# Designs tried in a protein design chat: VHH binders against Isopentenyl phosphate kinase (IPK). Part 12

Target 1, 332 residues: Isopentenyl phosphate kinase (IPK), of Arabidopsis thaliana (Mouse-ear cress) (q8h1f7)
Amino acid sequence: MELNISESRSRSIRCIVKLGGAAITCKNELEKIHDENLEVVACQLRQAMLEGSAPSKVIGMDWSKRPGSSEISCDVDDIGDQKSSEFSKFVVVHGAGSFGHFQASRSGVHKGGLEKPIVKAGFVATRISVTNLNLEIVRALAREGIPTIGMSPFSCGWSTSKRDVASADLATVAKTIDSGFVPVLHGDAVLDNILGCTILSGDVIIRHLADHLKPEYVVFLTDVLGVYDRPPSPSEPDAVLLKEIAVGEDGSWKVVNPLLEHTDKKVDYSVAAHDTTGGMETKISEAAMIAKLGVDVYIVKAATTHSQRALNGDLRDSVPEDWLGTIIRFSK

## First folded at step 3 (VHH)

Design b2 (framework vhh_8cml_1)
Fold by ESMFold2-Fast, scan of step 3:
Structure b2 (fold): chain B 332 residues (1-332), chain A 119 residues (1-119)
Amino acid sequence: as target 1 above (332 residues)
Amino acid sequence: EVQLVESGGGLVQPGGSLRLSCAASGSTFSEYAMGWFRQAPGQEREFVALISRSGGSTDYSDSAKGRFTISRDNAKNTVYLQMNSLKPEDTGVYFCAADWYEGYSYDYWGQGTQVTVSS
């Protein structure tokens, strides 16, 4: 699929958003959703998707239980033939967090070897766990009046080769969006042409979607404010939040706010995006690779004023003085 | 292959501090995110802390935030866990783990080092 970068904004995808696993699950408790964060996130997503839209009798209802006019608690004749959608085009991708993590790591699914009974069992257990999480995320968003459709990667044509995306049914994703729905994808266990199987992370999914669907911006909702120059902790109080990162034509990146050239801190902030893969660094490298495509990337703490600004796209034109998050964008 | 050997465990009084070290051998240490896990008697192994390959990103369990600091020295192939304000509930075997992917794929595990918090 080929998308023109000068395409009308009213027809383009506005945002691809990641719900970070640590932001939506309790990572110190097995298979437990962080309900209070998820409710705030769902509310903020609804606000962002409906920004500038007039109130409607159909939008804002709990879509998880009232699928159409026959269940509407108001006069069907007034709203039964409404044809306009008020929702901006969004794609949601969520991490697994405490769902599936232990089974995948304990069984070695990430390394492959489906011929091994323990790996095959771990693949099944991992998929049960992450699809259960996906259903709960879809339900929570639908409860806030968002027309969500769960799209599990294994069952939707996603596969890898040596852990890189080899196939994905992006035509169905695009058709789902064009039909007025919000797709919800997630980190999953998938088949791999070389290894047999592996784990496909939400970060890798987002990069692949951004490359092909060309959103106006991408948001990573995390459980930290953004990217720091060193690990933040009470015993390391000197950690500095990196508020702006510029990405070059070659995908290399550097910090531009705060200005670090005359500080005595030792900072490793200049790395070619393509040189880092896997682990926690996948998030940073994927963000830089997306930014080099001309797509702004925002890394921000979920359920804050700053995450609402990022989701609304308020950061693409100017940065507020009180901004607490990380903006990654292409340097002109 | 990466081999991991933990050290620095021991007996400490409540409120005390310990620094755990994890020495890695193998040519691929800098390609792995490194984590610390712990296992108390009769409990499942639980996540404590994670550090990215470059050290530019960290993550902590809620019980470890504010008290523990993870760090690494890629030149020495070593990961550290600085533990402050230790509590009796921190007692357990502490394991070092190497992770190729974000939270799904702890490929290599050490044998563990015992931490006991009591008088």
Scores: ipSAE 0.000, ipTM 0.216, lowest interface PAE 11.3, mean pLDDT 76

Design b3 (framework vhh_7aqx_2)
Fold by ESMFold2-Fast, scan of step 3:
Structure b3 (fold): chain B 332 residues (1-332), chain A 119 residues (1-119)
Amino acid sequence: as target 1 above (332 residues)
Amino acid sequence: QVQLQESGGGLVQAGGSLRLSCTTSGFTFSDYAFSWFRQAPGEEREFVGAITSGGSSTDYADSVKGRFTISRDNAKNTFYLQMNSLKTEDTAVYYCAADWYEGYSYDYWGQGTQVTVSS
């Protein structure tokens, strides 16, 4: 039995960040991490968490037994008594990318039916894949000097009822943060009270965490610059990056940047978040649910100057002239 | 709204070939991994093949390896199943499916296209 210690809903937490699966895994290969992108992401996270404070050496986990890993020097012993600056309070959630997605889809885990042998096997295969990814993400961040703790949702009290979050051990998440660690959660296969099982996406996890922990802002690191009005491609070169979106008290949203400067033919889009049914609108709807809580949401391409600005919280005070990303926030 | 529409099904003789297409709308095509499934009368829906969002990794059911090839064309928002050396047991309704790569665990399905292989 766990005592429900209600953690403060105050904005003592700086940021909840999603590492989009496509940004941290190779789209070209099954179950392969995009090591170059992940290293840049880890570096940017460390910079944001330290808020540009005094320079410090990276003190990370020895990864010398993994191909391509760095060795720990004797400097670790020499700096054992040094006080590092406290890291800003962050929670990391990552997507599955090329890990577990095919196993879950093939077996129907997302639809339920745990009594079916194929679904039960798919549940196990999905969890093996996504927990392996979680350990590798934790290692990459730890090697960069971030004090990460992996927290797999299935094993940490998360369950659903008809795909909605039914339980979650937020007390342990809060205790982990209060102890100076950075929790790392991920999209997972979980038990469902009605369906038997389902997939709990990273986006649902982030929405639930944001509602209860009330971070100052939320960042989605993706493999595209932000949200577009249509899929950007050579066949659709006029696709427009939606740079700023305002969310109303009723959860409705409208595009406020780009502005109508040169033609009356440009149209502001306004849709109630609960009426949205997929694609770009689904991404905006999820972000709008967070934004209406008074929490800024930034959707940006990972490993860019724009992602660093978003992670730093620089967009709360002003928007740079050269901004290439999507900002979603509560309107006045 | 997300839509997936199959085409290219039909009647073909054993040993012949067909190419199925799945045209998509309502989402950013490059963000998605794609799969083909099939269902014969009285049988459960069976996985056939899959392609990652980047297009360089593919996976196939053992029954179709070496005969079927999945591919994608991001410029056309379309992905394909090239079916060669067709057998009578390949007769089924073929469905295309799209999987969210970036954190939505939702599958979107087409309505299906009939493939009939005669002896």
Scores: ipSAE 0.013, ipTM 0.365, lowest interface PAE 8.3, mean pLDDT 77

Design b4 (framework vhh_7aqx_2)
Fold by ESMFold2-Fast, scan of step 3:
Structure b4 (fold): chain B 332 residues (1-332), chain A 119 residues (1-119)
Amino acid sequence: as target 1 above (332 residues)
Amino acid sequence: QVQLQESGGGLVQAGGSLRLSCTTSGRTFSTYAFSWFRQAPGEEREFVGAISWSGGITDYADSVKGRFTISRDNAKNTFYLQMNSLKTEDTAVYYCAADWYEGYSYDYWGQGTQVTVSS
């Protein structure tokens, strides 16, 4: 009963946001946070969570020590007079990026085999790395006045069986949200009932959360503008950003912006039609599984004006003419 | 599905060189990281080298440091393992793997390519 009641209340979630590992960690340095991007992301999240609570300027709670300190303060002199702000309900999931990734792949954690010393060591090293990242993400968001609670999947009841999610303590996630907090989950090493262990990606976590919490929309913050028809690079300057994709009841999808026409003025079914590669198809298919639930999915570059629009939910009714990102939504 | 295909394996004399290629069947996002693994008969699969999604970070097994170089060409959906100063101990089936920057993707593996180093 308690679980069903908590699940029903958690369905009032506004947004589940994915902080892509590449967007929050440095691409050219192992286990280094992209501090500048993370600070902008934290600021944008606070603005989005408080949108509609204040008319022309959003003023939230200040959980940090004042003045001139980055530390969170619990002193009544620092926070006792603050006006209570009502937060839109958000859940944050972040990727591993340069934290834990190489340790997991090198040690074979992904394949299981906890009886092997190298796998057991790799499991521990991976979890130390990703939990350290989680603590720093929680800290950065808290410094912006967001009441974040870190929830590491291994320690919060997440496990797999043959790599499929076998358990997840969504009741505790729901209770955390209902208590006025923002849960922060992350890609993690987890126990597997058949393999012994495996890697649980942030993308799998967000799909599972979206299926159960049914947010109004989902945002993927990435290090690229969105989904392209081919990888963008100096040698591929013709790469086309797929700005809007419609998903059908059968899980089929079609690019609706840009509108693609073949020579007889018939719109092509998709720029990622059936001769297209698994990489782009896989990412769109993952997003389409969420979209089929009636949940809009926005894939957008972190720390841009476009990510602020996505986080605010400004894309629910219409797409701005200057939009640079990917919207994936259900159409009947 | 993402398909990875190795090429460039074969027979080579000790001290020689080979360049392995791994091509994805189509388009991948720039956020993929790539790795090479190898497996000798009767042994467990061993890490060889990895390259980050940006190409700016590389990592290698101690046994191949200074001899092997990993690189990527996102425009060609291909990444490479340049193997120099080959030893008989480098004889193995070499596998490429793609990792979607959020975690390790064991479902995105190549079928393997045989490298045999003779004395």
Scores: ipSAE 0.000, ipTM 0.307, lowest interface PAE 10.5, mean pLDDT 76

Design b5 (framework vhh_lunsekimig_d3)
Fold by ESMFold2-Fast, scan of step 3:
Structure b5 (fold): chain B 332 residues (1-332), chain A 118 residues (1-118)
Amino acid sequence: as target 1 above (332 residues)
Amino acid sequence: EVQLVESGGGVVQPGGSLRLSCAASGFTFSSYALYWYRQAAGIERELIASITSGGSTNYVDSVKGRFTISRDNSENTMYLQMNSLRAEDTGLYYCAADWYEGYSYDYWGQGTLVTVSS
């Protein structure tokens, strides 16, 4: 069952974080995890989750203290009768990267048509791929001592209607958080009431979770520094990192750092209304809808000093002079 | 919705030629860098050619001088002209674009099969 508004407001969630698919998988290799980057991300998450916890510094379930152990197990010699430290309430959502995108695009799952054998086969293949990735993410985070529970959307009551979320079992997500665990959701293939099936992206999951759980902030860990005015590449050295974006009461947004004379004209594709614009504008619009709720949104490169600052919530009070990332927040 | 659709694959004899196409929709095509990847059976997917929004191209050594990547922004289509094909060029060919899906630049087409066989 989904949580009502009153139930959601009774819970204090600190952060919903997205592990971008490109940040946790190898871009140029099919279904290959970026182990080195994922290890750093796991370490940074643990650090952020424990910062500001109880003054006692009591750490329970700390598998990170088992040097060289590759096994996730309950070992009384390592864990003992320790009191669990109070982890900050986090929800993790990860993208599919080279796992889900390949299977889904190949079969047309995102377009629907579950009655077609190729789409039904692609649905199964997509789910095997992304659930395998989810298990490995859960395992990596658990190895760092984070009490993670994998929660695959298809199996947890998530469905869509014309790609909009139609149902989600947020009550089980809330119970998982309240029990002292960190839920780990992911982009998935789901049933759609109109199309038959579609892909439920991590971005859509995060928006739905933010609307109902109302975290203090949201972090998107990416493989680039942040949002640019155009995709950065070796041949596009003039691409400008959008460091700060202000969102108004009406949901309009403006780049406030760097100050640009024609920012609205550069990034507002309304002049090209014949094109469905995706990419950067869609990501800013989704983040702006979250920011309009009074929830700061940080888009940062994974495994950097900037991602650690974002995960810690350090950007809520001030922006460092050396900031390299994108902050999107409500301007009052 | 970002969509990439490959076409033009087929069976060709060694020394032959094929032209692959990648038709794109759902994004401002002219602003994006585009890529051709190849996946042979039992081998990891490899980037073989790229073209930037400004038209700069790059190729892996094994196809350099034989393959030509190009783009037509007016048709929202990217091409791969493959000449002097070899048995080792056999594989599934995928197009990809720099894409902000999940703040990732990777978006993949469904692939088109190229078989070089005598």
Scores: ipSAE 0.005, ipTM 0.252, lowest interface PAE 11.3, mean pLDDT 76

Design b6 (from l4 with V98D R99W W100Y T101E E104S; framework vhh_lunsekimig_d3)
Fold by ESMFold2-Fast, scan of step 3:
Structure b6 (fold): chain B 332 residues (1-332), chain A 118 residues (1-118)
Amino acid sequence: as target 1 above (332 residues)
Amino acid sequence: EVQLVESGGGVVQPGGSLRLSCAASGFTFSDYTLYWYRQAAGIERELIASIYSGGSTNYVDSVKGRFTISRDNSENTMYLQMNSLRAEDTGLYYCAADWYEGYSYDYWGQGTLVTVSS
């Protein structure tokens, strides 16, 4: 593994945010974007990046349509004379949702075996789907005036070994941020030195980025309020939202709000997240690895007042009385 | 306790039909994407069919037009209707439930054996 991150040592990153696949796509249909939720998410991101200094007029930057199209909402002359808004340094990572997950599982990409024609075809199909989603996410954020640059992991130096990150071009991510842009990465199919190929999840990407870029906080935008102690259901009415979790120096974690007996857990430092093997304990363990770096982690439902508070970093100093979400922090 | 329990497997002649059932308990079935996987001897598990919470379905090409996946959220049960069975359909069939995002539990049944032989 060869990483050059020297160019990023002297700067601060405010936030790395995950747009959860289920929050930005329609989980009940193949390759369908949840347009209404994505528009609200884009708006909330812009508000957070501008720290309340947002201009009253939103200038979109989506010029993906041909000149003269009725869908171009801004004039170059209108933009040229406006004062530049300084954006807080954010990195966006999005999940695949209904884009790519089925194709990857169906073909066995996550298990490896590029020598198999079905796996090789599935690798290509998965990448077509997730890169198409990435373009749509980049476009939606750009329409809100966020200077987004799509960065697909396979094409940007990311690879794995036994599903763990083996290489990543973090220097280019750093240069993109330093140039005033917001990088948008995503879960992808990548080459694996042992398996041949695998799925690199957005959660693994975020942990790797957090470890090297050291953001002030990390936000996971989901389609549920937060992490529960068990899957919520009518037959399990005792399912409890885990509002605050404390992480120890050894990576163990404990629920501190609400207080639950026998909730001490150790972090699993060797497991990588997979689309078909994800679970509550694995999610908390991944978040705990970030939290032990001194980086707060917030898991919250997208397009709510709670997600806006999390994105703003309002949870770093105090927790609102009406808080509904999951906060994971290092215990001092 | 979260459980997935498969039934309906057995021995059938080529061209025959079987209907598999997967009964679930301990979670909100309607929120989950449900899958049928199969595993033949010496081969890793492969996805055969899926049904999303909204009812949309997807199939691998080898079973499309022959197999039909369906769900009954009121009874927490998923079905796989298998018609025009071929020798290559022989294997252990697993019911699985997954909720995108990695916030889910990856629930699996014990498997039910389908043997297509003369």
Scores: ipSAE 0.013, ipTM 0.335, lowest interface PAE 8.1, mean pLDDT 77

Design b7 (from z1 with R98A Y100W R101Y G102E S103G W105S L106Y; framework vhh_ozoralizumab_d1)
Fold by ESMFold2-Fast, scan of step 3:
Structure b7 (fold): chain B 332 residues (1-332), chain A 119 residues (1-119)
Amino acid sequence: as target 1 above (332 residues)
Amino acid sequence: EVQLVESGGGLVQPGGSLRLSCAASGFTFSDYYMYWVRQAPGKGLEWVSEISSSGSTIKYPDSVKGRFTISRDNAKNTLYLQMNSLRPEDTAVYYCAADWYEGYSYDYRGQGTLVTVSS
C-alpha cells in the first residue's frame, strides 16, 4: 500500500529533531534515563519552538507529582490569565539508547525470524522498553509546557521491507502537527515484509520524515560535539571536529571546514561510505541523504549553547565563529 | 547486560609482542564498527585502530601502522589487536569500543587492559 502524503505538501515544518539515545539515556546502564540532560533538552526545545511572546507563567503538566490528591492540579489560574504560547511546527524522534537495544540484540530481532520463540519474545520486550522510554520523554517535554503526543511507529502503520520503510501513516503525523501538537516518534521493533521483523531506527524514521515533510532543517542531538575525522574523544589532539560538510547533487560529500589538505595522515572522509552499518562515514552518508534534498542537517552535543543555536535555526544563514558542531548542507 | 571484556595485557620488554582480545556480549557484534583506543598515563584517549562491521575496512594512525594489526571473528564475537615491535610510548590502558548505528559516539566501552612496555 502507498501512503497519500499530499496532505503534508502545504505544511511548513520547521524542524525534525532527534534526541540521540546516548544523550538521553545513561550509557552501560539498562533502561536508565539521563534526567539532567533530558531536563535541559526539554527547556531548549521549548525556547526554540516559541514564535510569540513567552508566557509569564510556565504550565507544567505533571499531575503525578501530587500524591493522594483527589483533584487534578492543572492550575486553572495559570491557564486562564496568561497568553497562549504559539509553537513552531516540530517533530521529535528519539533513539532507544539503553532501552530496547539490549533486548533486540540478544534476541536477534534485527535479523528477523518471528517464527522463532526467542525472536518473538525479544520483539515484545524491545517494544515494552522503547514505549516506556517514549512515555517518559513525552512526559518530560509536557512538563516544560510543550504539547507533545507520543506516536509509536509499530502502532502508527510503520513497516519495512529488507529494513527500508515500506509503509508509514504520515497523514496522522501531519494532522497532529496541524492541530498544534508536537509528535514524538522513536526507534521501534516493526514487521518486515521479507525478514518478518526488524528494528526501525530513529535515523531511518527521520530520513523518511524529511523526504516527505521537507522541514527547514534537521537537528541530531548527540553526546559528542559533532562528527570527527576519527573515533577518539573530542579532547584527543589527533581527532578533528568536522564543522562543515558540503553535499553535491550526486550525494557525495566533502569537508569544507576545517580544510583537510593532509588526508594521508587522517581517515579519508571525502568519499561516500562503503559499509552499510556503523562508522563515521555511514553516519555522514545518512545525513547527506537528507542534505541533498536542500534540508540543512546539524549534528551537535545536547544541552550546550551550540545545541540551542542549532534548534533555533540560527545556522541557516551563517556559522558563528565559535561554532562547535557539524553542519551538513547542500552545496553546488 | 552489554559487556566488552578486554584481556591479554601485561608487562613486555621493548621490541616484544602482545595479542589483545575483546570478548563482546549482549549486542549483535557483527553489526558494529569496532575500535581499539588507548590512554597513556596522564594523557587523553588516543585512537589505535578501526575495523568495519564486515572487516572490509581497516584503518590505523601513523604511530602504529605496520606494527599493529586489528582483526575480528564475528562467529566468536571477538575483536583482536596484534601488537608487534612494542615501544615504551605504547604503554597505556587499551580499551575495546563499539559504535552503534543510532549514535554518533562510542556506545559501549570495556574496562580496559593495561599494557606496560619497559626494560
Scores: ipSAE 0.000, ipTM 0.275, lowest interface PAE 10.7, mean pLDDT 76

Design b8 (from z5 with Y57S K98A G99D R100W L102E T103G W104Y; framework vhh_ozoralizumab_d1)
Fold by ESMFold2-Fast, scan of step 3:
Formats: structure tokens, C-alpha cells, sequence
Structure b8 (fold): chain B 332 residues (1-332), chain A 119 residues (1-119)
């Protein structure tokens, strides 16, 4: 489907950022937010959106400064005298992490079959869980003064056909951005024209948004430093962080840092997008689909100095010598 | 098209043992950390074990530590949970879950297998 674009003169946004589910939820506890990481992520997002990092700069809706209130509200006495600073346009998408997936998997929502009572129940349970997470993420970002608007895909016109995006109300997303807000979308259970229903992942949402909004860059905030040549773990201490990947016109990709000609072993990480089978290759292939649009993709560990650099767009011109993360770019 | 199929549940006496299996397909199995989680009647979901993609690192909560052992066979795309010294409070539906390589947890969980500990 063709995007029905707003009449606005400027639609470019600076960044679409994914808050990875594992980075914002507790991995070993079901439906529990990682409050410490989320707090740091919210702070880093605010800094990236504002021109300069001076502590005196405010967005003009800093609820953290409300005396005696933990509630986010429109109190004229608290907000009425604040003046907004110019800020860069961002879109936030978050993963589900430990929210929603158990009920969706148990009921078979991903495979479809809404005529089955267990699938319909699982769809409802999944949506309750992920919309609850979305509200808490929106609340955390708003507490930092970010003008966030939660936009749950199911209720905002998103649907799929054989799991590919079939519809999405991108005009409302664009209007929300143009009105000075930050949309916050998330992985959701959605209706599917062929299967009846399925799970719409945050990664699919980001690819669709990037294709239509064409941000300057995309950032994936994760719980690992970036993409490795094998899964990183205490049992795999020699796993190599892939710091830079080049993407060709056909969507094929190659690792360019570490340098192949100076590797202890001859290693060929070149694959065509259609040859991906899952795991690391699937993730790189998904990121490569964004990169081939001319949009840089940065995969970094949340709540680090590297994630701040990525969110700031500091990687657009050069790679720092002490860089620990993965950069995926289109090459000629 | 990620598929996880649990098996091996059943009725067992207190103090008995069961081994659960999870057959995985549709993804590069060795690239993902794997989990076992359970849901007892009338209770929420509880994490019971974790294993790294290579199988070299495992984690357990105190409630099952020393009684349960998670393992994997990457050549066969299969995850296992060996459960020893079973107690009535271990009665639950047990689920196999995959953790995405990029740190997405509990994606692609299977339909579960029922374990009942009772005489």
C-alpha cells in the first residue's frame, strides 16, 4: 500500500530508535520492567533530542520538576511558565521482552486461527500485556520531559497479510511528529488478512517506518554490545564483535571491521538477504533492508556511552577508535 | 516460521524424575539462548532455567537449583530439562522459550507440556 503523505514541507526525522525488549525488561522475570536501564535510556533519549547537552535546557514539559507530585498531569501552575526548546524528531518502537509472548506462544496467535477460542483468548491476553508495557514506557519517557504519545499498532490501523505489513496509518504518525510529539509504537498482536491474526514484531514496524519516513539513522538498543560472529556468553569469550558491516545494492552484506585480510582465519560473512536462515544472519538481513535505503543502522548496548553516541548521531561521519557496537551502512 | 514443540510431561510420584524435550525448527538453534518456564495452576509464569547458545552457561532459581538440569543438543536442535526429586509444587505446564540472538527474550515459546506430581 502507498503512503498517503502529509502536506507538510518537511517530513524528515532524525532517528527511529528501538528499545529492545531484553534491554527494558528483566530477562529472568516475567512481565517485569528493568527500571534502572529504562531510567538511563529515557535520560539518553532526552539528551539526544535536545541541541547540546547543557543541563539548563528543557523541552518545556519537565514533569520531574513538579513539587509533591509523581503523577503526570496538565497543571497550569507547573507547566504554564515553561518554554520549549527546539528538539530533533524521533520515533520510538519498543519490543515486548517478557511481556505478551508466553500467552501468544501458548495459544498459537503467531500462526493465526481466530475461530479457535484459545487463539482469540491469547490475542486478548497478549494485547493487554504489551499495551500495559507501552503505557509504562510512555510514562517513563514523559517523566523526562519527552512529549510521548503511545500508538498501539492494532488500534492505529496496522494489519498484516502472511505476516507482512498490509496496512498502517502512517499519516497519523506523521501528523503526530509534525505536531511536536514523539510517537511510541510497540510489537503487538494484529489482524492478518490470510492467517486471521499474527504477532507484528517491533523489527517489522521499524523497517516499514524507515522505508516511508526515511530517518537519518536507526538505532537498536539491545542488552549486548552489538552483533557477534557467534553468540556472546561466558563460555564463548573469543566471540568477535562485528563493528562495521557494508550492505550492497542487492541487500547482500559483508563484514568490513574487523578487517578480513588481517583475520587469523579466512572468514567470509558475506550473505545475500534471501539466504538468511535465522539468528544473527536474520537480524543482520533485517537491518540490511533498512541500510539499503541509505539509512545507517546502529546496534548498541542500552545505557552505555556507545548508545549515547549512536542516539546523538555521532557515528554518521566517522567511527570512534574506542567504538563498541555494530554499524550497518549502505556501500556504493 | 519458528516452531518449538515440547514433550515428556506426565503424571509422576513425589520424589520421581521426568525428562522434558523441546524440538526446535525454523531458526539457527545454536545462535539462541533457550529457557524453560512454567505456570502452576492459579499462579503466574515462573522462570525455571536458562542455557546459553553454546550450552556452556546455565542458570537456575533457588526453587529448582540442584534438582533440575537444563541441557541442549545443537546437532539435533533439541533442548532438554532433566527434573529430579520432583515435588507437588512442581506441578505446572512447562514451556520451552527461545531468546533472540540480539537479546529478545522469550520469543517463539511452544505450546507447553503438562507435568503433574501426585500419587
Amino acid sequence: as target 1 above (332 residues)
Amino acid sequence: EVQLVESGGGLVQPGGSLRLSCAASGFTFSSYAMYWVRQAPGKGLEWVSEISGSGGSTKYPDSVKGRFTISRDNAKNTLYLQMNSLRPEDTAVYYCAADWYEGYSYDYRGQGTLVTVSS
Scores: ipSAE 0.010, ipTM 0.268, lowest interface PAE 9.7, mean pLDDT 77

Design b9 (framework vhh_7qbe_3)
Fold by ESMFold2-Fast, scan of step 3:
Structure b9 (fold): chain B 332 residues (1-332), chain A 116 residues (1-116)
Amino acid sequence: as target 1 above (332 residues)
Amino acid sequence: QLQLVESGGGLVQAGGSLRLSCTASGFTSYMGWFRQGPGKEREFVASISGSGGYTYYADSVKGRFTISRDNAKNTLYLQMNSLKSEDTAVYYCAADWYEGYSYDYWGKGTRVTVSS
């Protein structure tokens, strides 16, 4: 029990941020990074992490050049006497997007069955794809001067039992943060004690980390403005963005902004909208599980002014009138 | 292939109680209940984590419904108390949330009718 005393010490984690797979990869192209969005996301993350102490110079390294042409963004003589910038404690988790989602879905890895040749091959293919994406995300953030350490779940002690987290090396995550680094985890294929294998999603990782690390807030960077009452599309221009949702101690939720009225409103049924609406409500459910812990959750479109506000923690005390995103928080 | 079978639906008087069950053919992670009333869109009712440590409810069922699970039996439950006519719907069980977009497995539903 004394062994656990140091691990139970209060950790001041500011933010756990998810880089949604759809926001950082190209949906219509296999294993292609959305370079323009990722560049903006990296810049916004650095700004948020260095709030109040943002230096004008960026120190980073670019390993995308040919071997032997690794670059330090600043001259070594220029940085020799500089004080280290104080980084806010962040953890980054990214989704698979077009890296791994296709392979995992097609092979049935998420359902288990390692004895099946297609599942075993799919497990390997999925891990190659998502670890390659992780390396590229780590590289992009490092180029912006963020001291990132890639931590692939399969190789870092993460396993599941009946798809729930059974094991995770949180001590190494905590040590990495305490050493001044930013851990970068990702959705991965992992071993499962009952199924043999499954997919450990970034959202499951974030819930597990939030429960144990108790961040001040959580940010989900997506490819849509936030959560809508129905799927937004050119054919659904009246879809309403849910800007604020309050969660009770029993886990119930209600939309605070905008105020929605059911009695005088016509309920329209659509088979296509029905399935998509269920998916968005699932995202609210998962975010509400975090909000119940007393941790604010912000769901926002990546690479916007609203994502910068969310990453900075600007939404904790007040919500601006021009807000375009979804805030989910505990209400007493 | 994982299969979900709902049971426990039926006709109940307003103010009454009913317990729905959903039995899975194998292990499941996150599970939830959804419902669709006559002439309405499908709506979220409640969800529960694989361990049962995290539960979540729609505001419309707050204080009246309780979600629980028995992992030894691979069975999900929804205890419905103080039923209202507005609770009349087909109730669907869903399992295994993948990438946050949707549940991978769905049951065929069980019908609940609350008489006034």
Scores: ipSAE 0.005, ipTM 0.200, lowest interface PAE 10.1, mean pLDDT 76

